# Designs tried in a protein design chat: VH-VL binders against Beta-1,4-galactosyltransferase galt-1 (galt-1). Part 9

Target 1, 206 residues: Beta-1,4-galactosyltransferase galt-1 (galt-1), of Caenorhabditis elegans (o16374r189to394)
Amino acid sequence: KMSICVPALFGNGYDAKRIVEFIELNTLQGIEKIYIYTNQKELDGSMKKTLKYYSDNHKITLIDYTLPFREDGVWYHGQLATVTDCLLRNTGITKYTFFNDFDEFFVPVIKSRTLFETISGLFEDPTIGSQRTALKYINAKIKSAPYSLKNIVSEKRIETRFTKCVVRPEMVFEQGIHHTSRVIQDNYKTVSHGGSLLRVYHYKDK

## First folded at step 21 (VH-VL; from j1 with heavy chain T30D, light chain E59T)

Design i4
Fold by ESMFold2 at other seeds, last read:
Structure i4 (fold): chain C 206 residues (1-206), chain A 120 residues (1-120), chain B 113 residues (1-113)
Amino acid sequence: as target 1 above (206 residues)
Amino acid sequence: EVQLVQSGAEVKKPGESLRISCKGSGYSFDDYWMHWVRQATGQGLEWMGIIYPGDSYTNFDEKFKNRVTITADKSTSTAYMELSSLRSEDTAVYYCARHDYDTGYPLDYWGQGTTVTVSS
Amino acid sequence: EIVLTQSPATLSLSPGERATLSCKSSQSVLYRIQNENYLTWYQQKPGQAPRLLIYYADTRESGVPSRFSGSGSGTDFTFTISSLEAEDAATYYCQQYYDYPYTFGQGTKVEIK
């Protein structure tokens, strides 16, 4: 019913335990498949073993992909290929697809409701093709697993920077990292959610 | 310096309506939940309802849903609670309180309270 | 609706003694996915608004003296004042914010002999 697209996972300094936390937390929330795009040659042995384990157990689809990099900002345009590939993999198969980076988590605000119940409510109007909400950066050291607001050791700081989307993939023609650029029909809608029911957090280690 | 300042004490008659204001200052009003909680003399705290001013989402204890309206004016950073068809058992101190979901602090700042007496 | 039951109703102790307060929930308030208990403790003195002391069942708010602590998980929660001071005479409330309505316990009044 739900999937996550991670359009780029860079191998620079990630702890394999962080990857485990990302996959396990989202699996517990009801995410059925996580698509991860990365240059596998850049991954250390522990990271590669971890990703292989989850791929072999059908929790992730790992896609080997080298993003072109140039000083003039090609990074964002290069990610359109991975985002588009992931959108197409989910069209006609997945009911709701999230687009977020590694260490970003969509969570329900009302804790007695599942993530699927929360998302289903936000998409009850059948003309809604995407929901976006502000990404909240938490600049704090994470004390322990799982990623949560409780497990922050250092001073809590919240900075809002960009937005992240969850979509009905069959309704989206062109998806970006931070917004839905185009729905397949003009009468379908993109909606900005104000944060009362759904939040997305990026946990940044100092 | 976060402050929540409520409107002054009121004396009401049964059947009338009550409207209490709560002005928030020293923080981004739209980004924080506002709760309403009341306390009758000598009694415990009773949660009434909530608003998220950022998208106007509200929820209420079912016992109040037919009588209570909670609104917010983002331009003045002020939340309002209205309670209709007042009865003597609505005599209480009414509080507004701020909730910061993102930093894990539930009701971290409270208004000074508004004393409401409902008498014939 | 989640009901929070506090015990005892009144606790009368001498300065320096350890105060132990209980809050029991009719349903679990543990969000297992992130291992967070949505349970808060407040202190209220007569004529004043409540003051936040503990959130997430065991996390002390900034500026709260270290003699105050909380513990427990799921349905059973404990609030402790390790060495009671005269200024701690107050009513203490637990509140859950796991599910609407965000109910309070009925309170425990702590008195200093």
Scores: ipSAE 0.625, ipTM 0.833, lowest interface PAE 1.5, mean pLDDT 84
Fold by ESMFold2, last read:
Structure i4 (fold): chain C 206 residues (1-206), chain A 120 residues (1-120), chain B 113 residues (1-113)
Amino acid sequence: as target 1 above (206 residues)
Amino acid sequence: EVQLVQSGAEVKKPGESLRISCKGSGYSFDDYWMHWVRQATGQGLEWMGIIYPGDSYTNFDEKFKNRVTITADKSTSTAYMELSSLRSEDTAVYYCARHDYDTGYPLDYWGQGTTVTVSS
Amino acid sequence: EIVLTQSPATLSLSPGERATLSCKSSQSVLYRIQNENYLTWYQQKPGQAPRLLIYYADTRESGVPSRFSGSGSGTDFTFTISSLEAEDAATYYCQQYYDYPYTFGQGTKVEIK
């Protein structure tokens, strides 16, 4: 009923423990499938083994992504391609699809509610196809698992520069990195959520 | 630097309404929750309600059903709490307090309190 | 509605003694997914607004003396003043922010003999 699209796993700054934490925490929140786009030639052996484990256990769908051009000139458009592919994979199958990067975590503000209950409330108006909210950067080291505001080794101020979306995939024609560009029908809406019920955090290390 | 300044003390009669303001300064008003908490003389703290000025979301204790209204004016960085149909048991000190959800510090700054007396 | 019950109602101790305060919740305030207890402790002196001391049940606010600490999880929480000082005479409240309404306990009054 909920899925996550990770448009591109970027660089060698990730270790297997952090991917385990990302997948396990989102599974606990009720995410049923995580779609990860990566160039497998660029992954180290421990990362490949970890991703294969979760793929074999049906928690992720791993999609080998190969750019048709030199990466230095096409990275932005390559991300739009993976976003579009992931949107289409979820259309007609998944009720709510999140678009975020590996170290980004959507959470309910009201802790007595599940993520699904929170999202369902935000989409109670049947004409809403997309909700976006500000991405909160936490510039601090993670003290321990799980990822949380409590587990920070040092405290940094929150920075907000981008937004992230959760959508009803069947209602979206064109999805961007930070915004839903087009809905299927003119009477469907995209909404900016102000952060009272749903937050998304990016835990930046170093 | 961060300050919450509330409107002054009030004396009211039963059946009247009160309206307390809370002006925030020294921070980004829209990005912080504002709580309303009251305390009757010799009693504990009683949570009344909350507003998120960024999107105007509110919630309140059902004990105040149909009597409480919580609003915020982003242009003046001011939150308001109105309590109608006052009773003598509404005699209390009323506080506003801000909450920084993102840093995990609930109710880190409080207003000075507004003393409200409801008597015939 | 989550009810917080504090005990004892009043605690009268001498300087240097250890004060131990209890807060029991009618429902768990543990967000299990992130292992966070949504429970906070405040100090209030007469005529003043409350002061934040402990959040997430066990994390001390900056500038709060090290003699103050919190512990517990789920439904059972403890607040401790390891060596009581005269200025610690106050009423201490717990509050949960797990579910609306964000209720307070009734308070524990700490008196210095």
Scores: ipSAE 0.651, ipTM 0.844, lowest interface PAE 1.3, mean pLDDT 84
Fold by ESMFold2 at other seeds, fold request of step 24:
Structure i4 (fold): chain C 206 residues (1-206), chain A 120 residues (1-120), chain B 113 residues (1-113)
Amino acid sequence: as target 1 above (206 residues)
Amino acid sequence: EVQLVQSGAEVKKPGESLRISCKGSGYSFDDYWMHWVRQATGQGLEWMGIIYPGDSYTNFDEKFKNRVTITADKSTSTAYMELSSLRSEDTAVYYCARHDYDTGYPLDYWGQGTTVTVSS
Amino acid sequence: EIVLTQSPATLSLSPGERATLSCKSSQSVLYRIQNENYLTWYQQKPGQAPRLLIYYADTRESGVPSRFSGSGSGTDFTFTISSLEAEDAATYYCQQYYDYPYTFGQGTKVEIK
């Protein structure tokens, strides 16, 4: 019913524990498949083993992706290619697809509701093709797992920088990293959600 | 310094409406939930409802849904609670309280309270 | 709606004694995905607004004396004052913020002999 597209996972400086937490937390929230785009040749051995474990358990689809060069402008446009590929993989298959990076977590505000119930409510209007909400960076030391607002040491700094989307893949023609650029039909909508029901957090370790 | 300042005490008759204001200062008003809680004399706390000023989302205890209206004016950083068709059992102190969802703290700052008396 | 039942209704103790207050929820307030209990404890003295003491069932708010603590998970929660002081005479409320309406318990009045 729900999937996540991770448009780019870089090999340098990644922590396998963070990937485990990302996959496990989102699986607990009801995410059935996570698509991860990365250059597998650049992954260290611990990361390769971790990703293989989850691929073998059918929780992720790992897609090898190599950029032609490393200029930041081309890097960003290369992510648009992975976003488009992931959108197409989910069209006709997945009801709701999230586009976010690792260490980014969509969570329901009302804790008695599942993520699926929350998203289903936001898409109650059948003409809504996507929901976009502000990404909140939690710039603080993480006390322990799992990632949550409780598990942050006393000094917290919250920065809002970008937005992230959840979409109905079948209604989207062109998806960006931070927005839905075009829906398939004129009567379909892209909506900006103000944060009362759904939040997305990026946990940034200093 | 975070501060919530409520409008003054009111005396009302049954059948009238009340409107209480709560002005928030020292924080980004739009980014924080505002709750309304009341307390009759000698009784416990009773949650009434909530607003998120950022997108105007509201929710109310069912016992108040047809009588309560909660609004916010972002330009003045002020939340309002209106309760219509007043009865003597609506006599209470009414509080507004702030909820900082992103820091994980629930009702961390409370207004001073507004005493409302409903009597003939 | 989630009902919070506090006990005892009144607790009368001497200074230095340990006060133990119970809050029982009709439904679990544990968000298992992130292992967070959405339960809060407040202190209220007559004529004053409530004061936040404990959130997430066991986390003390900044500036709250260490003699105050909370524990429990799911449906059963305990609030403890390890060594009662005269200024601790107040009514203590639990509140859940797991599901609407965000209900309070009926309160436990703590009296100092």
Scores: ipSAE 0.664, ipTM 0.852, lowest interface PAE 1.3, mean pLDDT 85
Fold by ESMFold2 at other seeds, look of step 21:
Structure i4 (fold): chain C 206 residues (1-206), chain A 120 residues (1-120), chain B 113 residues (1-113)
Amino acid sequence: as target 1 above (206 residues)
Amino acid sequence: EVQLVQSGAEVKKPGESLRISCKGSGYSFDDYWMHWVRQATGQGLEWMGIIYPGDSYTNFDEKFKNRVTITADKSTSTAYMELSSLRSEDTAVYYCARHDYDTGYPLDYWGQGTTVTVSS
Amino acid sequence: EIVLTQSPATLSLSPGERATLSCKSSQSVLYRIQNENYLTWYQQKPGQAPRLLIYYADTRESGVPSRFSGSGSGTDFTFTISSLEAEDAATYYCQQYYDYPYTFGQGTKVEIK
């Protein structure tokens, strides 16, 4: 009952290996469906094969989202459209939905507990519609798979720049990339989690 | 220059309460976990509990049966451990220790220890 | 709660010898998703606070001499001093960070003959 929305796959320089790592790690954590919005005309053959494989195995839903041109306003409204579409795909179906980029990983701090158990604890109060926590950028060379705190070289830098959300999709009216803009009722809440139980990492290398 | 400085030695009577401070300096206090560990004379290390000052989350070893309270004051970068209903077996050296989860450095810096004697 | 059992209780060796210490966990401390063992080794000399040596079961802390190493996974862990020096006389503890409470082993005292 957990899913991930990747509202847009941006940029050059990603290869199929990064997508494989993202999907495999999150599947192991109990993520049952990953929604990826991308301009499929821009994908190379290796990337298309990889995404097709995971789509055929029901691990991802690949959604073609083509814009006629790129302007700042168009990208903003287009990204709002993809997050809204993904929210609605999960409403009434998925218990918890994460909104993050393909190289960002939510992990439990207490390692004896699953991601689902950790998230369920954070949403124990039934009025909580979303949890927001800081994204930690780990800027270091990754020496091997899987991406983890252990598998980076000794020279590393951590910085905190943004927040990322996990939501109960049925309780959210308006969702952004880094925040929940509005819940469906005024007595439902958005909460900032300080990081004691849940962390989210973005691994940057090369 | 990370330092953890604990309050001084104490002598207590059974039934009293104990409060030890641990002041952290040289790092961002709110972003690091603080553990409390004790050690009776000639014995091993015993984990007591933990706090994350950033959101005040705490957890304790159940064997203290809610006798332990752990708090933090972010404005003074100081963690506190209180142990109530003291017994003679609570005689120990009490340590605070820092943990940086994000870099994988567990208890990398320890306080100097606070010797507590519970005598009858 | 996870129980860590260390052996031997005491190890008496001459300088230059290899010291091998065991830590066995009552349940796995391996986070399989990211392949991380939440097991740490500390050194404690009399009258001092413990000193971190090894984390993630096999990763040496900065400034720790290369003669110290750790290995193992899941439930069985080994700590090794490849060539024992006089200053290595101490008690060595393992600790797990997998599940609360974050328990310690009972310690192995290393003595230099």
Scores: ipSAE 0.695, ipTM 0.868, lowest interface PAE 1.1, mean pLDDT 84

Design i4
Fold by ESMFold2, fold request of step 24:
Structure i4 (fold): chain C 206 residues (1-206), chain A 120 residues (1-120), chain B 113 residues (1-113)
Amino acid sequence: as target 1 above (206 residues)
Amino acid sequence: EVQLVQSGAEVKKPGESLRISCKGSGYSFDDYWMHWVRQATGQGLEWMGIIYPGDSYTNFDEKFKNRVTITADKSTSTAYMELSSLRSEDTAVYYCARHDYDTGYPLDYWGQGTTVTVSS
Amino acid sequence: EIVLTQSPATLSLSPGERATLSCKSSQSVLYRIQNENYLTWYQQKPGQAPRLLIYYADTRESGVPSRFSGSGSGTDFTFTISSLEAEDAATYYCQQYYDYPYTFGQGTKVEIK
């Protein structure tokens, strides 16, 4: 009932351990499918092996994405293309789709509730097509797995700069990484969630 | 330095309402949860409710049967707790306390407490 | 509603002795996905607001003396003062943040003989 779209995975900056943690934690939260867009030529052997393992076990769908034509300004168009492709893959199939990077985790605030229960509550109004909430950056070393607020080594520093979305895919016409640009009908709406029930954390390695 | 300063002591009669303020300073008021906790003389701590000023979300213990209202004014960095239809059992010290969810620390800073006496 | 039961109600000990306090929860407060116990310990001296000592069941707050420690998981939790000092005379409370309402235990009063 829930999926994640990772619109770009670059083969630098993280080891395969981070990919394992991302996939395993989100699977435990009830995410049923993770779509990962990457240029496979840029991946090292450890990353390729890890992603192949999860693809073979049907936990992820790995999509090879080659940057079209020019280097300079094309990332925005490539980003829009992967986001749009992933939205369409989920339309009519998945109830709730998250758009985030591989080191970002959506987490329920009330710990007695599952992620699905939390998201379902935020979408009780059937006219809501998307929920957007602030992304919180954790500037700290991770002491151990799993990624959590308890398992960091250094002083926590929280920064808020962007937002991330969870959507009902069938209600969205145009999706960005940080907002829903257009819903399919005039009476559908996008909502900014203030963080009382759902949080999203980005763990920086430095 | 983080500080929570509460309004002064009150003496009330049964059936009246009380309203306690809690002004937060030294931190970003909108980004931290505010809890309300009370303690009757010689008794333990009793959790009453919570507000997240960032989106005005509230939750409270059903023991109070909608007698409690919790609000926040972001422009003055002040939270309020109102308790209506007072009874003698509501005689207690009332505390506000801050919760930093993002750092995982629960009630890390407490107000000084507001003594409320309800007597006929 | 999660009920926290503390024992003993009162503990009277001499300086230098080890104090052991129990907090039992009516249901688990362990968030298994991230392996975090949502249980805290507070110290309260007469006429004062409570002071946070331990969070996540076993993590000491900054500035809290090392003689204070916490342990346990799920439903059974223990708070220990390894070598009791005169200033440790207080009432100690556990609280859970797993589910609303965020309930407290009834307290354990620690007295110095």
Scores: ipSAE 0.651, ipTM 0.843, lowest interface PAE 1.3, mean pLDDT 84
Fold by ESMFold2 at other seeds, last read:
Structure i4 (fold): chain C 206 residues (1-206), chain A 120 residues (1-120), chain B 113 residues (1-113)
Amino acid sequence: as target 1 above (206 residues)
Amino acid sequence: EVQLVQSGAEVKKPGESLRISCKGSGYSFDDYWMHWVRQATGQGLEWMGIIYPGDSYTNFDEKFKNRVTITADKSTSTAYMELSSLRSEDTAVYYCARHDYDTGYPLDYWGQGTTVTVSS
Amino acid sequence: EIVLTQSPATLSLSPGERATLSCKSSQSVLYRIQNENYLTWYQQKPGQAPRLLIYYADTRESGVPSRFSGSGSGTDFTFTISSLEAEDAATYYCQQYYDYPYTFGQGTKVEIK
């Protein structure tokens, strides 16, 4: 019932261990499919083997991302292309789709509820097409798995940045990297969630 | 530094209503949860309810629903707890306390407490 | 609702002795996905607001003396004062914040003989 779209996974700055942790933790939360867009030429052999393992086990869909671009600032537009492709892959198939970067985690605030239960509550109004909430950066070294606020080696520093979205893919016409630009019909809504029930954390190595 | 300052002690009669303020300073008020907890003389702590000022989400112990209202005024950085239809059993010290979910610290700062006496 | 049961109700010990306090939860407060126990310990002295000592069951708050510690997981939690000092005479409460309502235990009163 839930999927994640990772619109860009760059070969530098990541290793296979972080990918394993991302996939395993989100699978435990009930994410059924993760779509990962990457330039496979930039991946080392260990990372390729890891991604192949998860692809063969039907937990991820790995999409080779080699679109041409203009020199004058195409990086944002390239991400929009992968976001749009992933939205379309989920339309009519997945109930809730998250758009986040590789080491970002949506988590429920009320710990007795699953992620699916939390998201379902946020979408009880059938006219809501998307929910967005503030992304919280944590500049800290993760001391152990699983990723959590407790498992931090260095002093944690919370830096609020952009927002991230979870959507009903069939209700979204145009999805951005950190917002829903347009819903299919005018009576459908995009909602900003203030963080009382759902949080998203980005764990950045210090 | 971080400080929670509550309104002063009150003496009430049964059937009246109570309203306690809790002013937060030294932090970003609407980014922190505010809890309300009370304690009758010689007894333990009793959780009453919570508000997240950032989106006005509230939750209460069922024992107090229909009598308790928790609100927040972000412009004054002040949370309020109202308890109606007071009884002698509501005689207690009432505390506000903040909770930082993002840093993992639960009730890290407490107000000084507001003593409320309900008697004829 | 999750009920927290503390034992003993009163613990009377001499300075330098080890105090061991129990908090038992009627259901698990372990968030297994992230391996976090949503349980805290507070100290309350007469006439004062409670003071946070331990969170996540075993993590000491800044400025809390090292003689205080917490342990346990799921439903069974222990709070320990390794060598009692006179200033430790207080009532100690556990609280869970796993599910609403965020209940407290009934308290353990620690007395110094």
Scores: ipSAE 0.633, ipTM 0.836, lowest interface PAE 1.4, mean pLDDT 84

